# Ledger of designs, part 1: VH-VL binders against a2bn08

All scores and structures are predictions.

Target 1, 238 residues: a2bn08
Amino acid sequence: MAEARLQRLLRVYVLDTSALTDTRLRSLLGSGSLDEAVRRFAELIASVRIAYGVEVYMPPTVYEEARRFLLSNGVTVQSFEALAAWITIKPPTRHEIRIPASIVRDYVEEVRARLARGLRVAEEHVRRAFEAGGLYAAETASREARREKLGAIIRGLRERYREATRHGMLDSVEDLDAVLLALEVRGVLVSNDEGVRRFAEALGVISIDPPKFISVLQGLLRHSKTGGVAREEAHSTS
Structure headers, positions and changes below count from the first letter of each chain, unless a header shows other numbers; Kabat numbers aren't used for antibody chains.
ipSAE, averaged over its two directions, is called F for ESMFold2-Fast, E for ESMFold2 and O for OpenDDE. V2 adds 0.75 times the mean of E and O to 0.25 times the DockQ between the complexes of E and O.
[cut] stands for letters that were removed.

## First folded at step 1 (VH-VL)

Design f8
Fold by OpenDDE, look of step 4:
Structure f8 (fold): chain C 238 residues (1-238), chain A 123 residues (1-123), chain B 111 residues (1-111)
Amino acid sequence: as target 1 above (238 residues)
Amino acid sequence: EVQLLESGGGLVQPGGSLRLSCAASGFTFSDYAMSWVRQAPGKGLEWVSAISGSGGYTYYADSVKGRFTISRDNSKNTLYLQMNSLRAEDTAVYYCARHYTIFGVDRYYFDYWGQGTLVTVSS
Amino acid sequence: NFMLTQPHSVSESPGKTVTISCTRSSGSIASNYVQWYQQRPGSSPTTVIYEDDQRPSGVPDRFSGSIDSSSNSASLTISGLKTEDEADYYCQSYDYSNLVVFGGGTKLTVL
């Protein structure tokens, strides 16, 4: 009964970008390269689809982002296509999906707070820049030294600003699409981004990280398959 | 060493029934999906049926669906193919084949084959 | 549904290189792994290539597999051809609708 229940609950998944870019994928799939990992991932998805009718979805926006990332990091077009063949690319029906006003409100408040933090970070770095400028205005500092110092301050600003404003928050339309799609198809969101997962949770969307996802799929295949022609059922629903 | 040995083949009349067996040894039988693949005389390979390691899932080619039944007894390390309503076109050498399995994932290709058993359907 | 198409026969002299093609009729050849099986006369099939280009233990490195997405084909290449390589060769793949699909087979004759 528990196994059957698990099988019922874990039939539909939606992947965000992080699900495909997770650095742990190699280890999880016993591969020596990202390319091989992607190929093995494709086979895993294929197997569970055929065996249990598992459906894996991805928004087009996530698909494009993942494609760019994987291809730029040594994944062959062949391997990517192998994976894509088993993933359903579907945009969320944005105009039909309703988000509770309370969620929107909370999100706005969070954004406002983060913007304020960002401003403080900026102010601090302006102060640092000003002070540094005073020190380097002395006749002995070379133009190069000044440039280097300014560069360091700017890099620091960028890093701290990002940390203050974007870290741990839903901050991309791609991730939003993944959450919305998961909501729409009543699927499990696969993500390693805490901000995305928190947002999903607020909407009642179940999420798991990529390692758990792989483990679940592998486990599904190992468990005693009770009852009927799962493949035929999957065909009827596709 | 992995071994697969088919038996049960023979001559049968159209409309008749036959049960094939495949005895497996040299590996944990229940961990592997198994298939039947047949080859008509002078013809190519044709997939017939597959069964998951646990036996909970079965698959059939359209050509044999409703007539053939694949099963297994993991306690005996034996794969079966019950063939009913046999037709002349079912005449073939029947091979049992082990699915490749890695990381608990059943693949849909084969790493080991039996020697085959001949089934002849003729009036 | 898809089919895998192979040439009916190929022939070559010992020591030479021969290539057998396998073309998928629909869907990408790269979507699923392609395997190659060798069947010598009077024998059962044996796997010579799995997962597009992997060799099982015991298969000589003279055997190699490749995928060409542009032609939607897989290829088995046998270098340094030997008389013992004379056999029927079958490509195989799969998808959601077709659990296992074999090519029609290619008879390789070593001249």
Scores: ipSAE 0.026, ipTM 0.558, lowest interface PAE 4.5, mean pLDDT 88
Fold by ESMFold2, look of step 4:
Structure f8 (fold): chain C 238 residues (1-238), chain A 123 residues (1-123), chain B 111 residues (1-111)
Amino acid sequence: as target 1 above (238 residues)
Amino acid sequence: EVQLLESGGGLVQPGGSLRLSCAASGFTFSDYAMSWVRQAPGKGLEWVSAISGSGGYTYYADSVKGRFTISRDNSKNTLYLQMNSLRAEDTAVYYCARHYTIFGVDRYYFDYWGQGTLVTVSS
Amino acid sequence: NFMLTQPHSVSESPGKTVTISCTRSSGSIASNYVQWYQQRPGSSPTTVIYEDDQRPSGVPDRFSGSIDSSSNSASLTISGLKTEDEADYYCQSYDYSNLVVFGGGTKLTVL
């Protein structure tokens, strides 16, 4: 099974939105603008497809999300369409994909745990606000001081609540579509999102982050340019 | 999606009255404080009035205090501004605006604005 | 109560950075949050910065806000100017009596 998994690592990839929007991609592609980075990414993918027959997929939901982000950040339609021409846009076949019930049960348990933590965070901050109210009574503090203290407590609540309930969790249908498509096509998921990758790994989907994806493709082209497909002969190694 | 739609503007003589309405949709109206903000032609924004989500607290700019009354009907998702004793300087586009609200605490951050309704006060 | 003073107009070339100031006449700029609104001609205002330095979802990161207690002012900074940024910009704050004040507005022209 190791050789088959290596083939998937070299042949088939599924991109989530972060694969196109990761802030490190501009430096990794040696670009001064996001538009140039997208064009260079397109060239990289095209070159690897031609040299090695690598397949790159994306769900339509992820495609639309990435398009909106890139166009709003200075990428021209022409540059984005040049990239998209090398990516197969395919919806996951949701009615045919099966997920083990234990994975769904584990996900439900995780959601319940996060909701419970969120409630405790809220209760903690209500207590902080009550205690601050006694200390910041009107006769001992200005209204401006009371508003500043309340604002700080509310900001702390929002920050802690977000960390307790949303951080590191698969929580969008776009992310789910990317995982499902990777499962369906037996591809490597490219994502920088911890929750997405964790969910994918629970389903047996191999995942890598976008910088690693770029490095793999660049390494593949370097190997191709030196004339080296690995020789699987009696005394050679790849 | 959040939508705010003002109506009731028009031409009125000095000393007259108008009632503006703002129809709200796409959110739980009673959870949010609301404001009226106006803009005279070619001029900047001027805050007019605010009302709490329940309607229990109202606030007015000095320029309109005693002449304007803000109210709301949470069963109809509608904000109102009753304008009496109108003056030429009240001529403006009137916007309704939603306050950002978190845990029942209203903030003076206006996260959604309507399209505005024009009030013209002249002879 | 207090006033917020903005320059009447500013202009700059596409791709450059512009900063619009908002100076509070009395009371501390830091005591109450500052918001910034963008208004294109013929349109209603939209929020570009709230609570001093926060961006609403969908507002590009080239918009940033800050406050400076020593000059008692807030600033809106727009980097990488685009022609679509041409608009009027208003700062807004309030006081402990829940009276809301807007700045006079700044017309940004992208040359």
Scores: ipSAE 0.000, ipTM 0.374, lowest interface PAE 22.9, mean pLDDT 83

## First folded at step 11 (VH-VL)

Design k14
Fold by OpenDDE, fold request of step 14:
Order: sequence, then C-alpha cells, then structure tokens
Structure k14 (fold): chain C 238 residues (1-238), chain A 120 residues (1-120), chain B 111 residues (1-111)
Amino acid sequence: as target 1 above (238 residues)
Amino acid sequence: EVQLLESGGGLVQPGGSLRLSCAASGFTFSDYAMSWVRQAPGKGLEWVSAIKGSGGFKYYADSVKGRFTISRDNSKNTLYLQMNSLRAEDTAVYYCARHEGVRDYYFDYWGQGTLVTVSS
Amino acid sequence: NFMLTQPHSVSESPGKTVTISCTRSSKDIADNYVQWYQQRPGSSPTTVIYEDNQRPSGVPDRFSGSIDSSSNSASLTISGLKTEDEADYYCQSYDYSDLVVFGGGTKLTVL
C-alpha cells in the first residue's frame, strides 16, 4: 500500500501559476522564446503521459491566470492550446476538504505579522514624503522635481509594501486552489513559491520546484529509452 | 515558570546523524513557535530552524536545508532536531528558544544548550 | 537575504554610556523589527530589547533601543555602565520570508 502510494505520488502532478511562468523554464527546455518553451513543455508532458501515464493537473483559476500571462507575453494561442491539451483542468472540491484549525491559526499569525510589517513600511514612506516635502518646499525646487520625487517615493512604497506583505507566503486563491487540488488528488505540487510550498507541506502535500519537475520528466524519458535498448539488445542476443 | 531543556548532544563522525530534543514546561507548548539556534565555539549566534505551533510550518537556514529536519510532539511538549549528514562546521552548542511577540517575534526564553561535536 | 553588521568590540568605563550599532546590508532597517540579546560568558542569551525599543520585564531602563533610517541601522544604548553589563550583544531581525538573521555580535568590555 505504501509502495502503491509512492508510485502514485510520482505520477500525478499539480501545477500552480509559477510552474508555467518560471523564467528558468526556457533554459531548461532549450528554447529561445517563451512560445517555443511552451511548445516543448507540451511535448514533454505528452511524452511522459504516453510512456508512463503521468498526469498533470491544474485548477481552473490557475489555468486562467496562466493563460492570461502567457498570451500577454508572446505565447501564441496554438502553443498554449497544445500545452493545455495535456493538462487536466479540475477544480478542487473546496467544501469537502478539511484543513486543521491549528494550521489556520498558524497562518493567521503569519498574516498578522505581515500586516504589521506592511504598516511599518507605509509609516516610513509617509515620513519620507513629509521630509521630502520640507526640502522641496524651498523656492528653488520646480514642480517637476517635486513630482518626480513623490513618484519615486510611491514606487518605493509599492515595491517594499508588496515584498513585506506577500513575499514568502500563500497570498492568492489560485495558489491555494493548486495546493488543495494536490491534496485531493494526492499529487505532487509544482511551484517555485516558497510560501506556497510551505503551506502545502503543512497539509502533507509534497512539492517540487519547476526545474526539478522538468528534470524528473526528462529523466523518465531517458530511462525508457535505455530500457527499450536493453530489451532490444536482450532480444538480439537471444 | 517557563523551562526549556535541551538534550541529545554528543560526539559524532562526519556524515553521521544525531537527534536533539528540547523538553518544554511551564506554558502551553502548542501555542508557541519554537526555534533552534546554534553557537560554534567562540563564535556568534546562528539561527538553524523554526517550527510553528501546529508543527506544519517549518523554516530552515540555507546552511542546513536538506540535512536537518525540525519537528515537534505537542503531546509530549518536546521539540526535535534531526541532524543528518553532519559536517565539522555543524559543531556548536544548540539552543532551543521560544518565539514571542505581538507585532513581531523575538526569542523570550532560551534553554541552556546542548553541545554537538562533529569530528573524525 | 540581508546581513546585520555589528562592531566586533566596544569598551568603556563604569558609569559611562556606550552605543552598539547594527547595520542592515540591504533594504530599509525600518522594514522589520530589531531585537537585542545579551549573552554573558558561559550563559544562554537573554532578551534586553525587542521590537526596536521595548524592554522586557526585569531589564533596567538604562538599556534602550533606537532605529536610524538615515544610516539604515539600529542601536543599543547602555547608560550608567556597570561591570555586570560586560557581555556579548547580538542584534536580530527577520527577512521577508520569516527567516531569522543575527548580527555578528559585539563584545562589550567594562574597563
């Protein structure tokens, strides 16, 4: 039973958005463009599906987000559809999935801490804006210079606030759906987000990053070719 | 009174394994995140790993990731650190510490530490 | 990942005031709270400052913490220095992934 479970874990994968948007995928798949990378990825998934019965899943929310992202970044509809043809789109059964209250509690604590950090970032930028206003209130500063400085402060606030509140934690419903789906289908989650992976681990879901996923799939295909050659050589010597 | 008591330290060969324990008392153990912090002889403090109250959320320093595993048994009020593939640079006094804080977290209680020596 | 840099050592006479700095290598020091720990020889660390400037119960008011955004640093100030204050002092903070970062520590010698 444990062996069968392990075998199943190695054959079922769930992708989050980051699995498809990882910048390393192009290099791993030997592609010069994102469009080509997507096509090669589709071929890879198709090959392992046919050879080993590997199943790849994605929640509808992740599918839509990935579609939007890929198409907006130069991926053709044809290439995207080629990939989608080998991915099973399935929503998690959210109302039936149980999350331990202790996990929820820990997550709430994390969220609270992040909110506090966000507030500190905001306060600091208010201080900066106030100080800058005093410096630029001098008769010599042009309206344009003031506008530019304010713009820089706002950009800094946005960047730092996002990093303080979102980095390293589960922060989207799409990612949550991916984790829940992985839990439900007893699959391996593919994600490059450490916060998502940590949450998955808390629920007992195994996770790997996109490079590892690609490596695993490529490795499977390499072994099938060597096993076929060994069988052909065994039949020829026999 | 809050008490933390580390145990399991000792001498081990490079590549070997060791399991540390931290026995907690005087508070609701499951309500608090816990950390391991180590200190090499004559050196500073280095954070090793942390675990939230539920035991589900785990954090690791890059220096120990893939080799060390943090866990806890809330029914026994005990924190654990499984150390595999030990290296000479892992030689240190290992402290368990409790997380506390309202807005942010700090270590409010520390154990006395247990010495781990990795040597050939 | 960021680093916290502290001076290796500081020294001063009893009754005087000393300041130990903790400088963040990247980003703004105000992004995360800074804590300070005291470690006497042969003892475990104890908290002297948390959340930049808060004192735990039992810590004397001669210990104070501050943040200077202009220098991207936190500071621990000890006024009315006593012989018992001789110890190693460590600053600590969190990165955005909730990983703990310690400074290198500062040895305070009371002359």
Scores: ipSAE 0.657, ipTM 0.857, lowest interface PAE 0.8, mean pLDDT 91
Fold by OpenDDE, fold request of step 14:
Structure k14 (fold): chain C 238 residues (1-238), chain A 120 residues (1-120), chain B 111 residues (1-111)
Amino acid sequence: as target 1 above (238 residues)
Amino acid sequence: EVQLLESGGGLVQPGGSLRLSCAASGFTFSDYAMSWVRQAPGKGLEWVSAIKGSGGFKYYADSVKGRFTISRDNSKNTLYLQMNSLRAEDTAVYYCARHEGVRDYYFDYWGQGTLVTVSS
Amino acid sequence: NFMLTQPHSVSESPGKTVTISCTRSSKDIADNYVQWYQQRPGSSPTTVIYEDNQRPSGVPDRFSGSIDSSSNSASLTISGLKTEDEADYYCQSYDYSDLVVFGGGTKLTVL
């Protein structure tokens, strides 16, 4: 009951890119395609805005990233625009937002650790390359085989390096903007990225994942229908 | 000398709550991340939760996520662990540990631990 | 999430060398540093190795750490084994989400 009350009080939401690209959205919204999911999402946002005054925000950087992603993944311009029509695009006032130095310090430490991990990944792949060089020497292996092996090593390096340095942390300015905007508008951040959510929490920003967000919105609409029917039944018996 | 002293352990019923404290001394408390690590009787070490120096960044093991809350009061040099919805599986000695490291983090100092027993 | 697997127990005579392995379940043991902790009966853990192969002050040089990428494992080696080395040993590392992972622990018995 307390959690439900708290949710009723939260009428302002900020979406990061992950909120719109979450693969679970399709299932949650009962859609067969991403395009349809986006349209349904737009309708949902529209409905709660009209019924309850729910406001959904997105920073311009997130908007552009999301747009690029969604359009490249089969979402029509019309569907995207339908969604965008119900989202307020607002940049955070970055020059006015204060972040405690202690938070910055903690973040720097995290970054340092991640950089170190990245270096280790690189070193490991150098070692692998060196060892492979013995097996894939010019005298014993074809040029094609060597190329393939090297390519595999490089791909592995890139993937592991990315994971080591960026996974589970705030790693983009777009995500930062989302957090900052949420802070500024005193909204709830919607994100499926744990690193982003952790950073948000550090700044005192409440965050929820996209499934929870959808559930909250759907829940709001369900309650409005039941309240309306109860009022109509009360008026008819009178 | 660095000292960590856990307190707040005791007997609690399943579903109950308990708050652990770790009093730190001998170092600038706010400069260090801290963790709770637990050890069930006759079992190994299990990490529970961590918190960065500022108190803003918190980490939880899946086993305690949603039930436990880590916090700290840097003005009091104290680390806390609020444990809710306790289960029998939460029975353990709970250690507070300080994070250290240049390249990566490890636990350089440990408290003596406080025993939490969850039983009906 | 990954796991660190250790042998349940190892035993060796005084003066000999013993090695305790810690194997990561994923193929990325080198992605994160490995630490080793010693826990004597009735005591809290103490660090014996950090960052794969570094020794804290006060830890004898008999203790050494290594990483073997080929086997995806870390190892704690104790040379010149002493009776006082009898303890449980735990390896520890981090996952990509900065969550701490401990091995299951190894009981070292000095015969």
Scores: ipSAE 0.679, ipTM 0.861, lowest interface PAE 0.7, mean pLDDT 91
Fold by OpenDDE, fold request of step 14:
Structure k14 (fold): chain C 238 residues (1-238), chain A 120 residues (1-120), chain B 111 residues (1-111)
Amino acid sequence: as target 1 above (238 residues)
Amino acid sequence: EVQLLESGGGLVQPGGSLRLSCAASGFTFSDYAMSWVRQAPGKGLEWVSAIKGSGGFKYYADSVKGRFTISRDNSKNTLYLQMNSLRAEDTAVYYCARHEGVRDYYFDYWGQGTLVTVSS
Amino acid sequence: NFMLTQPHSVSESPGKTVTISCTRSSKDIADNYVQWYQQRPGSSPTTVIYEDNQRPSGVPDRFSGSIDSSSNSASLTISGLKTEDEADYYCQSYDYSDLVVFGGGTKLTVL
């Protein structure tokens, strides 16, 4: 009962970038390609908008990021535009939105901790580089071997640094915009990023992951078909 | 002196619910993140959930996600753990612990714990 | 998610030195700081080491922590072992999602 009530009450959704780039979208929408998935997604959004007045929003920053990603991954302009036609692009009114200072404080603390972790990762890689320099000295190792080793260390540093400093937290302006927009329009945030969802929760914004979102929309359409049949049957018996 | 006092433990049937409380004193409660850590009889420590000072940021172990809810009332200096759909595996002494640290965080103070027994 | 692996038990005579290891299953041990907790029988845990090698106030200098990147492990060393050191010891760290991870614990017996 609570879930059904929640589904009926939730008519406004805000998508972050992950909502459109989720790797599970293909399977969820029964598509063999990302392009087809996007088209099916567009149709789904269109259908629920028409049938139930569901509104889907996206900040401009998210829109641009999603556009770049989808087009670079084989989605046609036509398919993307088909999707975009059913999404309301709206920036959050940032200057009017208030965030409790306590939330900001907690976030600052998180950032500080992440920065410290990043530094530690860097220090470790400096150590590794130093040690490798001894093993891959010019006298004992080829230029190619040295280059390869250094490249591996740098790649490792970049990867680990990113993981240490950005993983599991709100780490982009685009994602922030999505959260803020959701707050402003009193919508449900659609995201597969745990850090983004946690931040949203802190602000009192309800969030769901993309699979749940798709499931909800599909569920709405299934119920409308059954209700229509019941109405038609009721009219036919009268 | 920093004090943490857990309460609310007891015997509950599988599928039941229980709410734990941790009363904090001796420090500015809202400035500190808090955690619940549990220990099954004769077993090791298992982290359950954490909540930051504002009460807005919450973290859960996979084992309790969707069943447990951590919360706090800073006006009452109290940490809570709502436990729903309890299982036998949830049987443990539950500790509340305060987070501390500059570069990273550790648990500097622990309560005495409250026993939760889930049994038919 | 990673695991922290500890030996189940260690034992040594009074006055000797013991080392308890904590090995991270994935990623580098240096990614996050490691803490150590002591739990005596019937008592709550207490911190003996934080941030790899820092001692809280009141913890004797006999307790020390270290990190070994080559073995992807942290170590708690107790020198001049005393009877009161008999306890369970747990290592603890964080994953990248700020979830807390405890080791399985090590029972230290003073012979």
Scores: ipSAE 0.699, ipTM 0.864, lowest interface PAE 0.7, mean pLDDT 91
Fold by ESMFold2, fold request of step 14:
Structure k14 (fold): chain C 238 residues (1-238), chain A 120 residues (1-120), chain B 111 residues (1-111)
Amino acid sequence: as target 1 above (238 residues)
Amino acid sequence: EVQLLESGGGLVQPGGSLRLSCAASGFTFSDYAMSWVRQAPGKGLEWVSAIKGSGGFKYYADSVKGRFTISRDNSKNTLYLQMNSLRAEDTAVYYCARHEGVRDYYFDYWGQGTLVTVSS
Amino acid sequence: NFMLTQPHSVSESPGKTVTISCTRSSKDIADNYVQWYQQRPGSSPTTVIYEDNQRPSGVPDRFSGSIDSSSNSASLTISGLKTEDEADYYCQSYDYSDLVVFGGGTKLTVL
């Protein structure tokens, strides 16, 4: 059973969008641009696929999200398609996948709590706006100063509302599809999103962050080049 | 009615391991999130870890992440804390605490605590 | 991370009113609920205030909680102070990264 666990860890991976957009990837791949990082990522995935049969999956929903994001941020279509050529694009078989009712119950409870927190944030920012209006005596405040103060309060509301309702929660179909696919193929989920990883791990899916994924793959290639397979075979003869 | 009883504390060397247990009674255990909270001798309270009712969603303080594992067995009404790579600063009384039904970390019932001493 | 700062100790005579402060180091204290716990010597903690200003059943109405956004603090107020109120008191809050923080504790002496 230890061998099956190791084979799963080394053999099958599922990427969410963060696996392609994590800001630490440039450093780990020695790249000066996001486009170069994507090309080097493609080379890395290709190399481990050829050398070790490592499979990398992505749901179509994640593919579309990643494509939109990367092309909008200076990645050429050629670089993205070079990466995609080595990734298996497969939708999760949603109608066959089962999730325990108790996990769904916990998730619904979480959503209810977040809605209540969002309302609290909104009420507090209404109070702040009311108080700021009283402190902005018309005699001393320009029209532009009043508009900037209101704008700052609204930006604060939006930021705090997002934190209260969305931070650390699985709230998109793309994230769900990545988790479901990883569950289906018994693969390791690659994500830097703590909410996505927590949901995956609640379903028994092992997850790692993108820097760890890159480091594991680079380590596999270094081990192969230095004769690790030959050395290991010599140690395991019996 | 609601009762929480911790056990499994004791003396352990630095780098060692312990597993704490919390036996729950008087309520439907699987409906409630649970936490471990610790208190070093003569010091204040420190939150350690939490787990939702299903046992699937787990949360850790940064000071213990990677070393401690929270779990539960709902068929036995028992909460667990596996503590590995113990350090002197982990010396504390460890309390089991029940969450009142939201993620806002209101702890409505506490156990009596179990002492963990990490010393050579 | 954020911190919750409480005075180390307070003391007051029976029948009087005491207020224990709890100041949050970053972000607005009003954005996240504050709980207050009482710990008598030799006992485990019990809740005296939850969600800023709510009392659990069985907690006397002479215990009250409040929030002051201008000082970024929460307060526990105990009126009609009794000798059985002598205990350590902890405030507690959280953020949305699931970080739970307790204050350092305040020893209340009733003399």
Scores: ipSAE 0.491, ipTM 0.780, lowest interface PAE 2.6, mean pLDDT 87

